# Miniprotein binders against Rap guanine nucleotide exchange factor 1 (epac-1), part 13

Target 1, 139 residues: Rap guanine nucleotide exchange factor 1 (epac-1), of Caenorhabditis elegans (p34578r516to654)
Amino acid sequence: CGYSVMAGKAEKILEYVLETRIDALGDDISELDVFVEDFILTHDAFMPDNTVCNFLKSYYFRTPYRATRDSITDSCTEEVRCKRRVVQFVYVWCSLLRVNFFLNPVTNSFVEELFCHVIDDRKRLGGMEDILTRIGSIR
Key: E = the ipSAE of ESMFold2; O = the ipSAE of OpenDDE; V2 = 0.75 times the mean of E and O plus 0.25 times the DockQ between their complexes.

## First folded at step 11 (miniprotein)

Design TD3 (at its last look DockQ between E and O 0.66; V2 from the best seeds 0.00; counts 0 for: pae E 8.6 > 1.5, pTM E .591 < .8)
Fold by ESMFold2, look of step 11:
Structure TD3 (fold): chain B 139 residues (1-139), chain A 117 residues (1-117)
Amino acid sequence: as target 1 above (139 residues)
Amino acid sequence: SKEDRELRYEAFELALQAFQLRYKGDPEEAKKELDKALQTFDEALKINPDNPRALLRLAYALALQGRFEEAIETFRKAVSMDPEDALAYLRLAWALSLQGDPEEAKQHLKTAKRLES
C-alpha cells in the first residue's frame, strides 16, 4: 500500500515540526510559524487525521534516555519535553481550526484522550502543571 | 509591500475556508476555494515576483489538490531564491517523498536539519 509507506515518511516531517518549530512558538499564536500553519492546513494530502493523532500519541509517550549523562533529572525533563511538544502542537491545531477541530470526531476524541494522559502523568512527573493548564484550556 | 502581504493573508484565509468545507463534507466547494487561493497567490506574485513565502504557500495549495509535480517545481523555485531557508528544503522533501524519489528527499531533509542545527 503506497499510502502507508508515504505516511511513514510524513511522520519524520511531523517529528521535525515538534522538535524545532513548536519549541519556537510562544503563547501568542498571532505570530505563528508559517510552516506549522501550512502543515495543519495541508496534512490531509499526505497524512490523515488518525495517522497524525497516532504519531502524536506515540511521541507523547517517548522516554528518551542518554546513557552517557546518568542524570535522572535530565531524563524526566526530556520526557516532559516530549509531552509539552505534543500538547503545544494540539493547542495550535485546535486554535487554528476552532470549532472545526471539535466537529471532527477523530481530533475531538484524541484531545479528550490526551487530556486523560496528562492528568495521569501529572501524578508521577514534575513539571506537568503548565502542560495540564494548556490542555485544559482547549475545551 | 503592504499590498503583497494583504494578498498572502487573503489567500491563507481562502485555504482555511476550503479546509473547513472539507470537514463539512463538501469537497467540490473546497476545491473551488482552493482554486481561488491559487489565483490570489498568482496575483501576489505579480506584485512581488521574487516572493519565496508566496511560492511556498502556492506549492502547498498545489500539493493539497494532489498536483505534486507542480508543487515540487514551485518548491524548487523557492529553494533557488533563498537557499538558506530550511523550511523550503523540508517542504520540497515532503513533496518528493510523495512522488517516490527517496534519495532526493533524503538529501533535502539533511540540508534542512543542517540549517536548523
Scores: ipSAE 0.012, ipTM 0.263, lowest interface PAE 8.6, mean pLDDT 70
Fold by OpenDDE base, look of step 11:
Structure TD3 (fold): chain B 139 residues (1-139), chain A 117 residues (1-117)
Amino acid sequence: as target 1 above (139 residues)
Amino acid sequence: SKEDRELRYEAFELALQAFQLRYKGDPEEAKKELDKALQTFDEALKINPDNPRALLRLAYALALQGRFEEAIETFRKAVSMDPEDALAYLRLAWALSLQGDPEEAKQHLKTAKRLES
C-alpha cells in the first residue's frame, strides 16, 4: 500500500506546516513563508486537493487532547488555535491561487463548508471573531 | 540572487498553471507547462548552482514530472549543502514518500521538526 504510506507522510508534512509555519504568517502574501508557498503550489504532486481539504477539516476539529499542545496564548485556546491555523492556511491558499481557487469545486466547496463551521463555532467558542472575519474575507 | 529567485517563482507559476490545465482536462498542455517549469528552475540553478533553494525547486519540478529518482538525488544534494535547513529535509522526506524508503522519510521529518523547534 504505497499510496497509503505516501499519503500518511504527506499529511505529516501538512501537519508540520500548520503547527510550525502558519502562526508566523502575516496578512500580506509578500510575507509568506517560502515553505508554505511551496507546499500550496506543489502539493498536487503528492496530495490531491480533496485530501488536503479533508486533512484540514480534521485538523480544524481537533480536540485539545489530539492537538499538539504547544502553548495556550492569552488570545485563544488550543482548540481555537487549530481552527485559526486552518483558516489562515486556506486564506493563504486562496491568495496564491486567486480566481482558480474558486473555480476549483473542491476548494470552493471547502471554503463554504468551513465558513459554516466557523459560524457554528463562533456561537460556542471565544476568540473566533477574527477567524470569522478572515474566512468571510475569502468568500 | 534576485534573478534566480524570480526565475524560481516563475517556475512555480508555470507549475501552478500546469495544475490548472490538468484540472481543465488538458494533461498534454499541462505537461508542456511542467516542462517549462523544470527548464526555468534549471535556469535558476545555472545562475547559482550552489544555491540550496534552487536545488529544492528543481527537485520539486523533477518530482512533478515523475522523475522521482532524480528529485531525490537533488534533494539529497540540497540537504548536504545545508544540513540545518529544515525545509530541505521536509522536501526530501516528501520525495522519499513518493518513491523510496518510508522509514527514511520519517526520520527526515523528525529532523525537520527538530530543527524548527
Scores: ipSAE 0.017, ipTM 0.302, lowest interface PAE 6.4, mean pLDDT 77
ESMFold2 (binder alone), look of step 11: mean pLDDT 76; pTM 0.687

Design TD4 (at its last look DockQ between E and O 0.06; V2 from the best seeds 0.00; counts 0 for: pae E 6.8 > 1.5, pTM E .587 < .8, placed apart)
Fold by OpenDDE base, look of step 11:
Structure TD4 (fold): chain B 139 residues (1-139), chain A 102 residues (1-102)
Amino acid sequence: as target 1 above (139 residues)
Amino acid sequence: SKEDRELRYEAFELALQAFQLRYKGDPEEAKKELDKALQTFDEALKINPDNPRALLRLAYALALQGRFEEAIETFRKAVSMDPEDALAKLRLAWAKQLLEEQ
């Protein structure tokens, strides 16, 4: 199906953003990566918000056994890394859209859902404290 | 529509390629690809013109190309569709400022 193929391509781009661009961003996002900014500002024209959120959710729960796993990285660390990347992406997303992020029921709902997941994961995973702090700051 | 979605995704891929090229230090090639993206995106908007978010993104892309007049007009259209859209208003103001500085 043509739609499925296109969706796959879009997902690969988002994955690229998460894996190659998000980690380079500091806590101060005043100087954002232009690529990340452009993606966030333009994705809705090409990727529905729900599609982005669904992918982010899937990425958040990505297991360390995926092919993209860094063999040098501890499995737990890799798991937390994926979670951090998602939360950081959402943080940047909120920073760019500001009130519009919360006016959108899809993204607003996603933040709440993600917040719940972070809370749950903090109970079982180390290194989630900063992630919780970050997501808490955008609610 | 299916056609609209396909065009938008195509435009997206072109735009992303442009952004990558720009980041890699090839602004000339990036501009070419971005122009293609804009054209494709414009075609998508012809199919569904009543998409304020799409208009906003198009306007932003136009502004990145230095096409500020077109960007401003597109932002205005977006704002007219959703007058409470803070992002649209902000970007419109930004575009106007950039135009004045040119």
Scores: ipSAE 0.019, ipTM 0.362, lowest interface PAE 4.2, mean pLDDT 78
Fold by ESMFold2, look of step 11:
Structure TD4 (fold): chain B 139 residues (1-139), chain A 102 residues (1-102)
Amino acid sequence: as target 1 above (139 residues)
Amino acid sequence: SKEDRELRYEAFELALQAFQLRYKGDPEEAKKELDKALQTFDEALKINPDNPRALLRLAYALALQGRFEEAIETFRKAVSMDPEDALAKLRLAWAKQLLEEQ
């Protein structure tokens, strides 16, 4: 029961990180703020790796719709933004943990799965090329 | 700021060692590395005792080593320094649950 309550709060925190802190990052992760470092280094306290990966997968496939505008282009732009946020987060996660990220079979498998999703989405969505470059740079 | 960077680096290495303890198949060596990191962290805290993020990472490492009472006290200190830190409160609740379940 304790993990279940913590997982709900942790998902809200992860969503906050994706939408505010990750969105603000440029290409250079040396600008990464301490809040994101703390989350990644200690998330196991309240959100196991498989729970993080499952939430990221759900977030990756979101198709947000802007309520005030009846435009397909706005919907596609927001869909790609969600995908960009997830790939950027994983890039930061790999960059901080390095070999420990790949020694963990859960996170290692998730990167391969995510890469396949990005390849598929590039074939149907515009604006995926920078996202593909970012996921491909993960070692 | 130089002392803050040094403390953040050592707190990061402590958390990384605790992570490695969980995933490596050599618990004796992992425990030795954590003990070394904890000693270095204690020295860094003498320089800057009011760094709540370093305290949170220390407390997390203590909890992973099974030192739950020490971890809870260290989490409480970190929460008291920054009451608006939602992650610190979650970490404290996590440590209390682990102690109750042992």
Scores: ipSAE 0.022, ipTM 0.394, lowest interface PAE 6.8, mean pLDDT 71
ESMFold2 (binder alone), look of step 11: mean pLDDT 70; pTM 0.599

Design TD5 (from TC1 with Q13E D19R I26T R44L M51Q V58I L61F L85Q L88P E96K; at its last look DockQ between E and O 0.03; V2 from the best seeds 0.00; counts 0 for: pae E 7.5 > 1.5, pTM E .643 < .8, placed apart)
Fold by ESMFold2, look of step 11:
Structure TD5 (fold): chain B 139 residues (1-139), chain A 103 residues (1-103)
Amino acid sequence: as target 1 above (139 residues)
Amino acid sequence: SEEDRELLYEAFELALSGRYDKALQTFDEALKINPDDPLALYRLALALAFQGRFEEAIETFRKAVSMDPENALAYLRLAWALSLQGDPEEAKQHLKTAKRLES
């Protein structure tokens, strides 16, 4: 069979970016990865903003489970890591688009929703303070 | 070089604005300065893909991989390009290679 179909191939690339490129990125985006820049600037051709935001929201709420002696602690750490990845990606996205990010009602609404989720998660999860600082700096 | 990198930024910006003919001319200028620049090959391949010239884009990405076969980024770029054509098995293979190289 030919050239069809792996629906969600773009989502697999975004997932890879979150798990590898975004994790490697520090607080300063002046040395931003060229692939991350190209992805953010070109994704509209194959993954509209609403689709990106929906995937990011799904990823933000992942709660991975591991069966180990310390499985609960490891699960909470992985949960926070997923949230950190999403907030860092949005930080980079806003930093590249600046005013145009907020003029777009889809992306503007998403960052406000994400901010509220970070505030709520701070109430029950340790390790959210750096994430709260990051999302707050977008505003 | 700085001139080479400045041409690549200009060419890519032109491609994103839909001015592909000018973008290709500017990529050709950059490639005359450094014919095997992986960034130039990568961005040229993206411009080709957005024009629907997918076969040429894939070949250009393959050349970029051959220039640095241990670079996970090159395989990721090739996997992305193959996803645009709906060739999922080859794209999956290269994405797996990129993940392996990233440890």
Scores: ipSAE 0.014, ipTM 0.318, lowest interface PAE 7.5, mean pLDDT 72
Fold by OpenDDE base, look of step 11:
Structure TD5 (fold): chain B 139 residues (1-139), chain A 103 residues (1-103)
Amino acid sequence: as target 1 above (139 residues)
Amino acid sequence: SEEDRELLYEAFELALSGRYDKALQTFDEALKINPDDPLALYRLALALAFQGRFEEAIETFRKAVSMDPENALAYLRLAWALSLQGDPEEAKQHLKTAKRLES
């Protein structure tokens, strides 16, 4: 019971970052969101790397409920949006930690896994080309 | 401890919701449970940064670095904070230290 409650709190934190802060980031990350940076650099104080990665994976594969979708936005667009947010987050993460990102077996492994998923998704989803380019630049 | 962990999650949730003052208090409480935990210092520094109190955040990160001087990530975090609001030259120095420790 206690574990589930804590897990829920952690998810809310990262979900907030993904949904409210990541989209505002451009391709030029010279001026990053302070909150995003704070989270990425200090999350280990409250959320282990594996927990972050697991949530990101889950978020990557999210299919938003129809009820929460804008009438103008199709399901594919929303699906790709979630994927883009995850890849962008990881890109920022890598840019901040640099070599430490790849020295960490958790994050290193996650990038490879995510890359495979992006490749697979590009075969079936439109709009994944930029995402593939971004994830490719991390490796 | 489990108590510390719960307080940590609560504090960050409060911070993200804009309740920074309460978040800081919660982090402080968590710090009291284990004041010598570098992770506790990091979380406190984060709370301070969320409040825009970067000088205090930097000071807290410095303390964390002093407790674990061989931790590359600790220097990276400190350098980051200094880059946001501090001495950029000092930040570069810590980045170099971090790189050295990574090699």
Scores: ipSAE 0.087, ipTM 0.534, lowest interface PAE 1.9, mean pLDDT 80
ESMFold2 (binder alone), look of step 11: mean pLDDT 77; pTM 0.697

Design TD6 (from TD1 with L16F L42Y Y46L L50F; at its last look DockQ between E and O 0.07; V2 from the best seeds 0.00; counts 0 for: pae E 9.8 > 1.5, pTM E .521 < .8, other shape alone 9.043 > 2.5, SAP 70.973 > 70, placed apart)
Fold by ESMFold2, look of step 11:
Structure TD6 (fold): chain B 139 residues (1-139), chain A 103 residues (1-103)
Amino acid sequence: as target 1 above (139 residues)
Amino acid sequence: SKEDRELRYEAFELAFQGRYDKALQTFDEALKINPDNPRALYRLALALAFQGRFEEAIETFRKAVSMDPEDALAYLRLAWALSLQGDPEEAKQHLKTAKRLES
């Protein structure tokens, strides 16, 4: 039950949060889902920030279907959903930690990297405008 | 309820600013309003853990678990804290309970 074992188990819980809890969250964190809030506030004890950020980056680039072989509209919708989930998670994370989020060089650098990815993806994907607005508000 | 929620958010902000002593006082005020509120206990336990007071954090997580023994996440939090600073065998049992409850 060490850090490595806990990190693998926490990764599955983070995936659960992204797939089932994060879509229902709005802009107002005062009604934040307790499960999401508790994960964000406790993860540092078992899942290092760089591990969280690496998982989020991997999830951000998931392509449930290859766009060039399938209906581009259906594939783009699911691809954009993964990106929206990651940006929403980071938005909540930043909103809870405030200045402490930016004082951490790992999470601060990740936001800048993610922002660049969102800008690049807006060039080729429709439906990225609200995601760009959300990530831009974090910076 | 609204006053309890507002106190918890204030304490949370204080804790993440590093003002743990004030955060602990504000969490305690929230618990006086609703002493069986597991959210306030989780916040207190987190503030204690961030100060390095892991033994007190574990005891506070235990109280939170006792208030909602069907909450899988509460067991997971306790297991994680125990595995770092406490009894790794007890941590394994609580992790097993959390996995069972999450299905």
Scores: ipSAE 0.006, ipTM 0.208, lowest interface PAE 9.8, mean pLDDT 69
Fold by OpenDDE base, look of step 11:
Structure TD6 (fold): chain B 139 residues (1-139), chain A 103 residues (1-103)
Amino acid sequence: as target 1 above (139 residues)
Amino acid sequence: SKEDRELRYEAFELAFQGRYDKALQTFDEALKINPDNPRALYRLALALAFQGRFEEAIETFRKAVSMDPEDALAYLRLAWALSLQGDPEEAKQHLKTAKRLES
């Protein structure tokens, strides 16, 4: 709500990536989606790193009620799905930038914060084990 | 293909103009044509840019251009870097060059 008009439009791109492109990605990034790569490599023209991270954080904590009117079980699954998408996005981001991802204080700090959230969520949510493994491999 | 690259370059141009919704659609169309596009050579330069090391990034992109002056992508990435920190008019010129090469 506090974003500029331009930032809002850029946010739509990121949301599009998360919702339509990330799930199709496998562990092999050699076949990386061109759109995802383009976004990660050029997003600074649209939105700064901290804005991206803030959006990802918000997306990570999206409640099932925002996504579906499904059963509680389905809602939990959707909740974990959002979390997985964020972690996968960060994994791709790190894979593309490699050491430079960690040399950037914004992204370095964000991955640590996200790691803590994943640990906490693993305690209360099923299906978080793979997500924890993934984010653990980033660090 | 030339077609997918044209769409990609158009998308970047639209993004530069702040027309993100249209850019998104254009990128999507390009991806449907050809989902494969190697950009490994640009990753270092882009990472440098993310660190605020734009001078080094621009230099790296210029090297890429010099290695293959017919590579439209090289010009595109250079244009991007220059648009963030450099001469925006030069950036536009390189963008036009990229479009010309793929026409």
Scores: ipSAE 0.034, ipTM 0.459, lowest interface PAE 2.7, mean pLDDT 78
ESMFold2 (binder alone), look of step 11: mean pLDDT 76; pTM 0.677

## First folded at step 12 (miniprotein)

Design TE1 (at its last look DockQ between E and O 0.05; V2 from the best seeds 0.00; counts 0 for: pae E 13.4 > 1.5, other shape alone 4.313 > 2.5, placed apart)
Fold by ESMFold2, look of step 12:
Structure TE1 (fold): chain B 139 residues (1-139), chain A 103 residues (1-103)
Amino acid sequence: as target 1 above (139 residues)
Amino acid sequence: SKEDREYRYKGFELALKGDYETAIQHFTEAIRINPDDPRLYLRRGYAYALMGRFEEALADFTRAVELDPEYARAYLRLGWALSALGRDEEAREAFETAKKLES
């Protein structure tokens, strides 16, 4: 089956997972959403790892607009939320695949790059401490 | 089990498209093949819950915990369905059981 021709639809599914399912997950993987688990275990059939990583990187750096009286504060809150979603997704992904995640050079390299970005963002953004703790726990 | 995996993954693919009714049909066929797998009931129950069919979801989550009484995630989903049905004390008990099993 040629699931790679569905890359545009697959990216919308990943976006859905980040925005609707990942926020509900706690620190304990035993509470893992079945929808998220099924996506991670089967995504290789319709979305290659490098495509997943590229989308996650793009999503990590989003700065969504929100019109409010304190728009700058709301923009920073939404920016941190996007970063939290990506780090939480990677945490779950690594937790399900364990050693196989690190043996894959694509996913292993992505985690190292993401860790560096979290370190950099902690210097300029408040609310990154939980995110730094989470990404550090998977290294 | 290869046949079971095909129905399970097809059900997941349909759920991703938002076709929960057809996904439920595929999970139901997977259950016919392997009626003792608690994960299948958890997945079908979740699809029911996403459609707002919480009584059917509750029945499936109950079956999942009957098949595996140590299945912490099934108790969490049981609590969710009970809360949605307004059965708050039963939901609290299910959440408490799930947290105890995580320990």
Scores: ipSAE 0.005, ipTM 0.150, lowest interface PAE 12.0, mean pLDDT 74
Fold by OpenDDE base, look of step 14:
Structure TE1 (fold): chain B 139 residues (1-139), chain A 103 residues (1-103)
Amino acid sequence: as target 1 above (139 residues)
Amino acid sequence: SKEDREYRYKGFELALKGDYETAIQHFTEAIRINPDDPRLYLRRGYAYALMGRFEEALADFTRAVELDPEYARAYLRLGWALSALGRDEEAREAFETAKKLES
């Protein structure tokens, strides 16, 4: 359907955000990227929350084999990089929506699921400490 | 800027209330008074985007870029609207332009 086509295109935007905009964000959200904010605040018009979460989940589990290899900007593995980007995105999402983030059953459930995945990955991957800290701070 | 951020949050609040039309009316009047301010078009375009009215948003973002061709943020929003409309190649160009201007 037409909506599905639009959703696919929106996924490309989200991928762009994750790959080009999220890494530059620090812990201080006062200097948040305008593009990231705009996406988070406007995506409901063309990409429902569950679709966003599903995409983020798939992105989180990207392996170096499946992940895009556009740039290596840090010492982290590509696998950990993808995981960090997802968690950082969710952190920003939560910071913008505040209480509304947790009142939404989709996003609330996704955070819990993601938290479990981060815990599991912390056991097997290096560089997950800050990721665990970050996701823990939004629960 | 701080003002831009305040608008985005206000826009989100309007989205929660579903009062997009009121916001658009206010911006439309402001544009009537000051038609050469690219920031007003960004604001109204953003309101349109919240409504899913991406054609109107695209028009406003386009006007903003025409008024200020070095307005990086306008190109970002332009790319966003283009992508929403399935105009992927044009969106890519807009994003690249924005990136270039921010460098």
Scores: ipSAE 0.012, ipTM 0.245, lowest interface PAE 9.0, mean pLDDT 79
ESMFold2 (binder alone), look of step 12: mean pLDDT 85; pTM 0.817
OpenDDE base, look of step 12: ipSAE 0.006; ipTM 0.239
ESMFold2, look of step 14: ipSAE 0.000; ipTM 0.119
ESMFold2 (binder alone), look of step 14: mean pLDDT 85; pTM 0.817

Design TE2 (at its last look DockQ between E and O 0.05; V2 from the best seeds 0.00; counts 0 for: pae E 13.2 > 1.5, pTM E .661 < .8, other shape alone 7.039 > 2.5, placed apart)
Fold by OpenDDE base, look of step 12:
Structure TE2 (fold): chain B 139 residues (1-139), chain A 87 residues (1-87)
Amino acid sequence: as target 1 above (139 residues)
Amino acid sequence: SKEDREYRYEGFELALKGDYETAIQHFTEAIRINPDDPRLYLRRGYAYALMGRFEEALADFTRAVELDPEYARAKLRLGWAKSALGE
């Protein structure tokens, strides 16, 4: 029961990161958000990698009805925005953990799964090209 | 800052090594010498949390926030510790 409560709160933090912090990150992540970095580097104590990945997957497939905090921009639908945020988060995650990201079977497999989803979505959604490029650079 | 980044990476490396007891002892001694450094509480609290000792972690993160209310990492970890304890 304690784990469930902890996971729920941690998911809210992750959601906060995705919704409020990730969009501010540019292509050059040399100056990363301290909050984002800390979450990525220290979440293991409170939120296992598989839980993070599962949440990210769910977030990736969010519909506009679930992503209520985002404003639609000219270049991206709300659906694509969620997908972009997830891929960007994983990109930062990979950049911070480096080889350890791929040595972890959970994160390694998640990248492959996410890549497949991005490929599929690129076929049906506009605005996915840069996302595909980004996820491709992680693999 | 660069220092902050290095601190975070040290914490990550500590987690990878898994020698939490030694770390706790080290930080405890460091805190004895410098009881007003919030980073020491963050480090020790994180080690406690990794061991599932969330009561001790909560105490450390609480102290860290008290010392520096704007310390983002402390706030984050404090929230996690509270959640772990059902608070």
Scores: ipSAE 0.022, ipTM 0.418, lowest interface PAE 4.2, mean pLDDT 81
Fold by ESMFold2, look of step 12:
Structure TE2 (fold): chain B 139 residues (1-139), chain A 87 residues (1-87)
Amino acid sequence: as target 1 above (139 residues)
Amino acid sequence: SKEDREYRYEGFELALKGDYETAIQHFTEAIRINPDDPRLYLRRGYAYALMGRFEEALADFTRAVELDPEYARAKLRLGWAKSALGE
């Protein structure tokens, strides 16, 4: 049941996309970062949908701590940023795949699960309103 | 190849915009160039299924699974096409 080397590399690529590329994307698909588009177009060869969704869920619930600059007082801002990145990635993913995304039960079920998490988190975290709007527009 | 990649990219973009018939044409040209790529059959089959052409979709998804038996998306979509046809 060991994790494959290819799946480990795929998770590193996905983490890179979330941390460096996803924040610059808007609503218009024609403005999509080529690196993000290439990842989504090619991920089938090395990262199944359920593996992508599992990693995204893990990333969504991260509570990063930055001991050198962002003290404990900034941890909530970083927590919300991780959630924003995941929802933005899913928005881009469904925008590129459109009907394929929603007819796939794995990715469709993940959107509904993620929506529930965003609703719950909005009750305890500030800065979730844009995220709630984005995920609501997907489902 | 570069030509195969260009047809594949154009077909994918057209499917994202909902122009499935034109997307099918582009995927068909990509398949002519590279008949052993299971991803092309998956994408063309999905476009067929979204148009209600489930017999053509079944054939393409079957081919994708034959080319790569571990292709999870192709297996899943094969099951959907079979269900749609009452199989």
Scores: ipSAE 0.005, ipTM 0.135, lowest interface PAE 13.2, mean pLDDT 71
ESMFold2 (binder alone), look of step 12: mean pLDDT 74; pTM 0.705

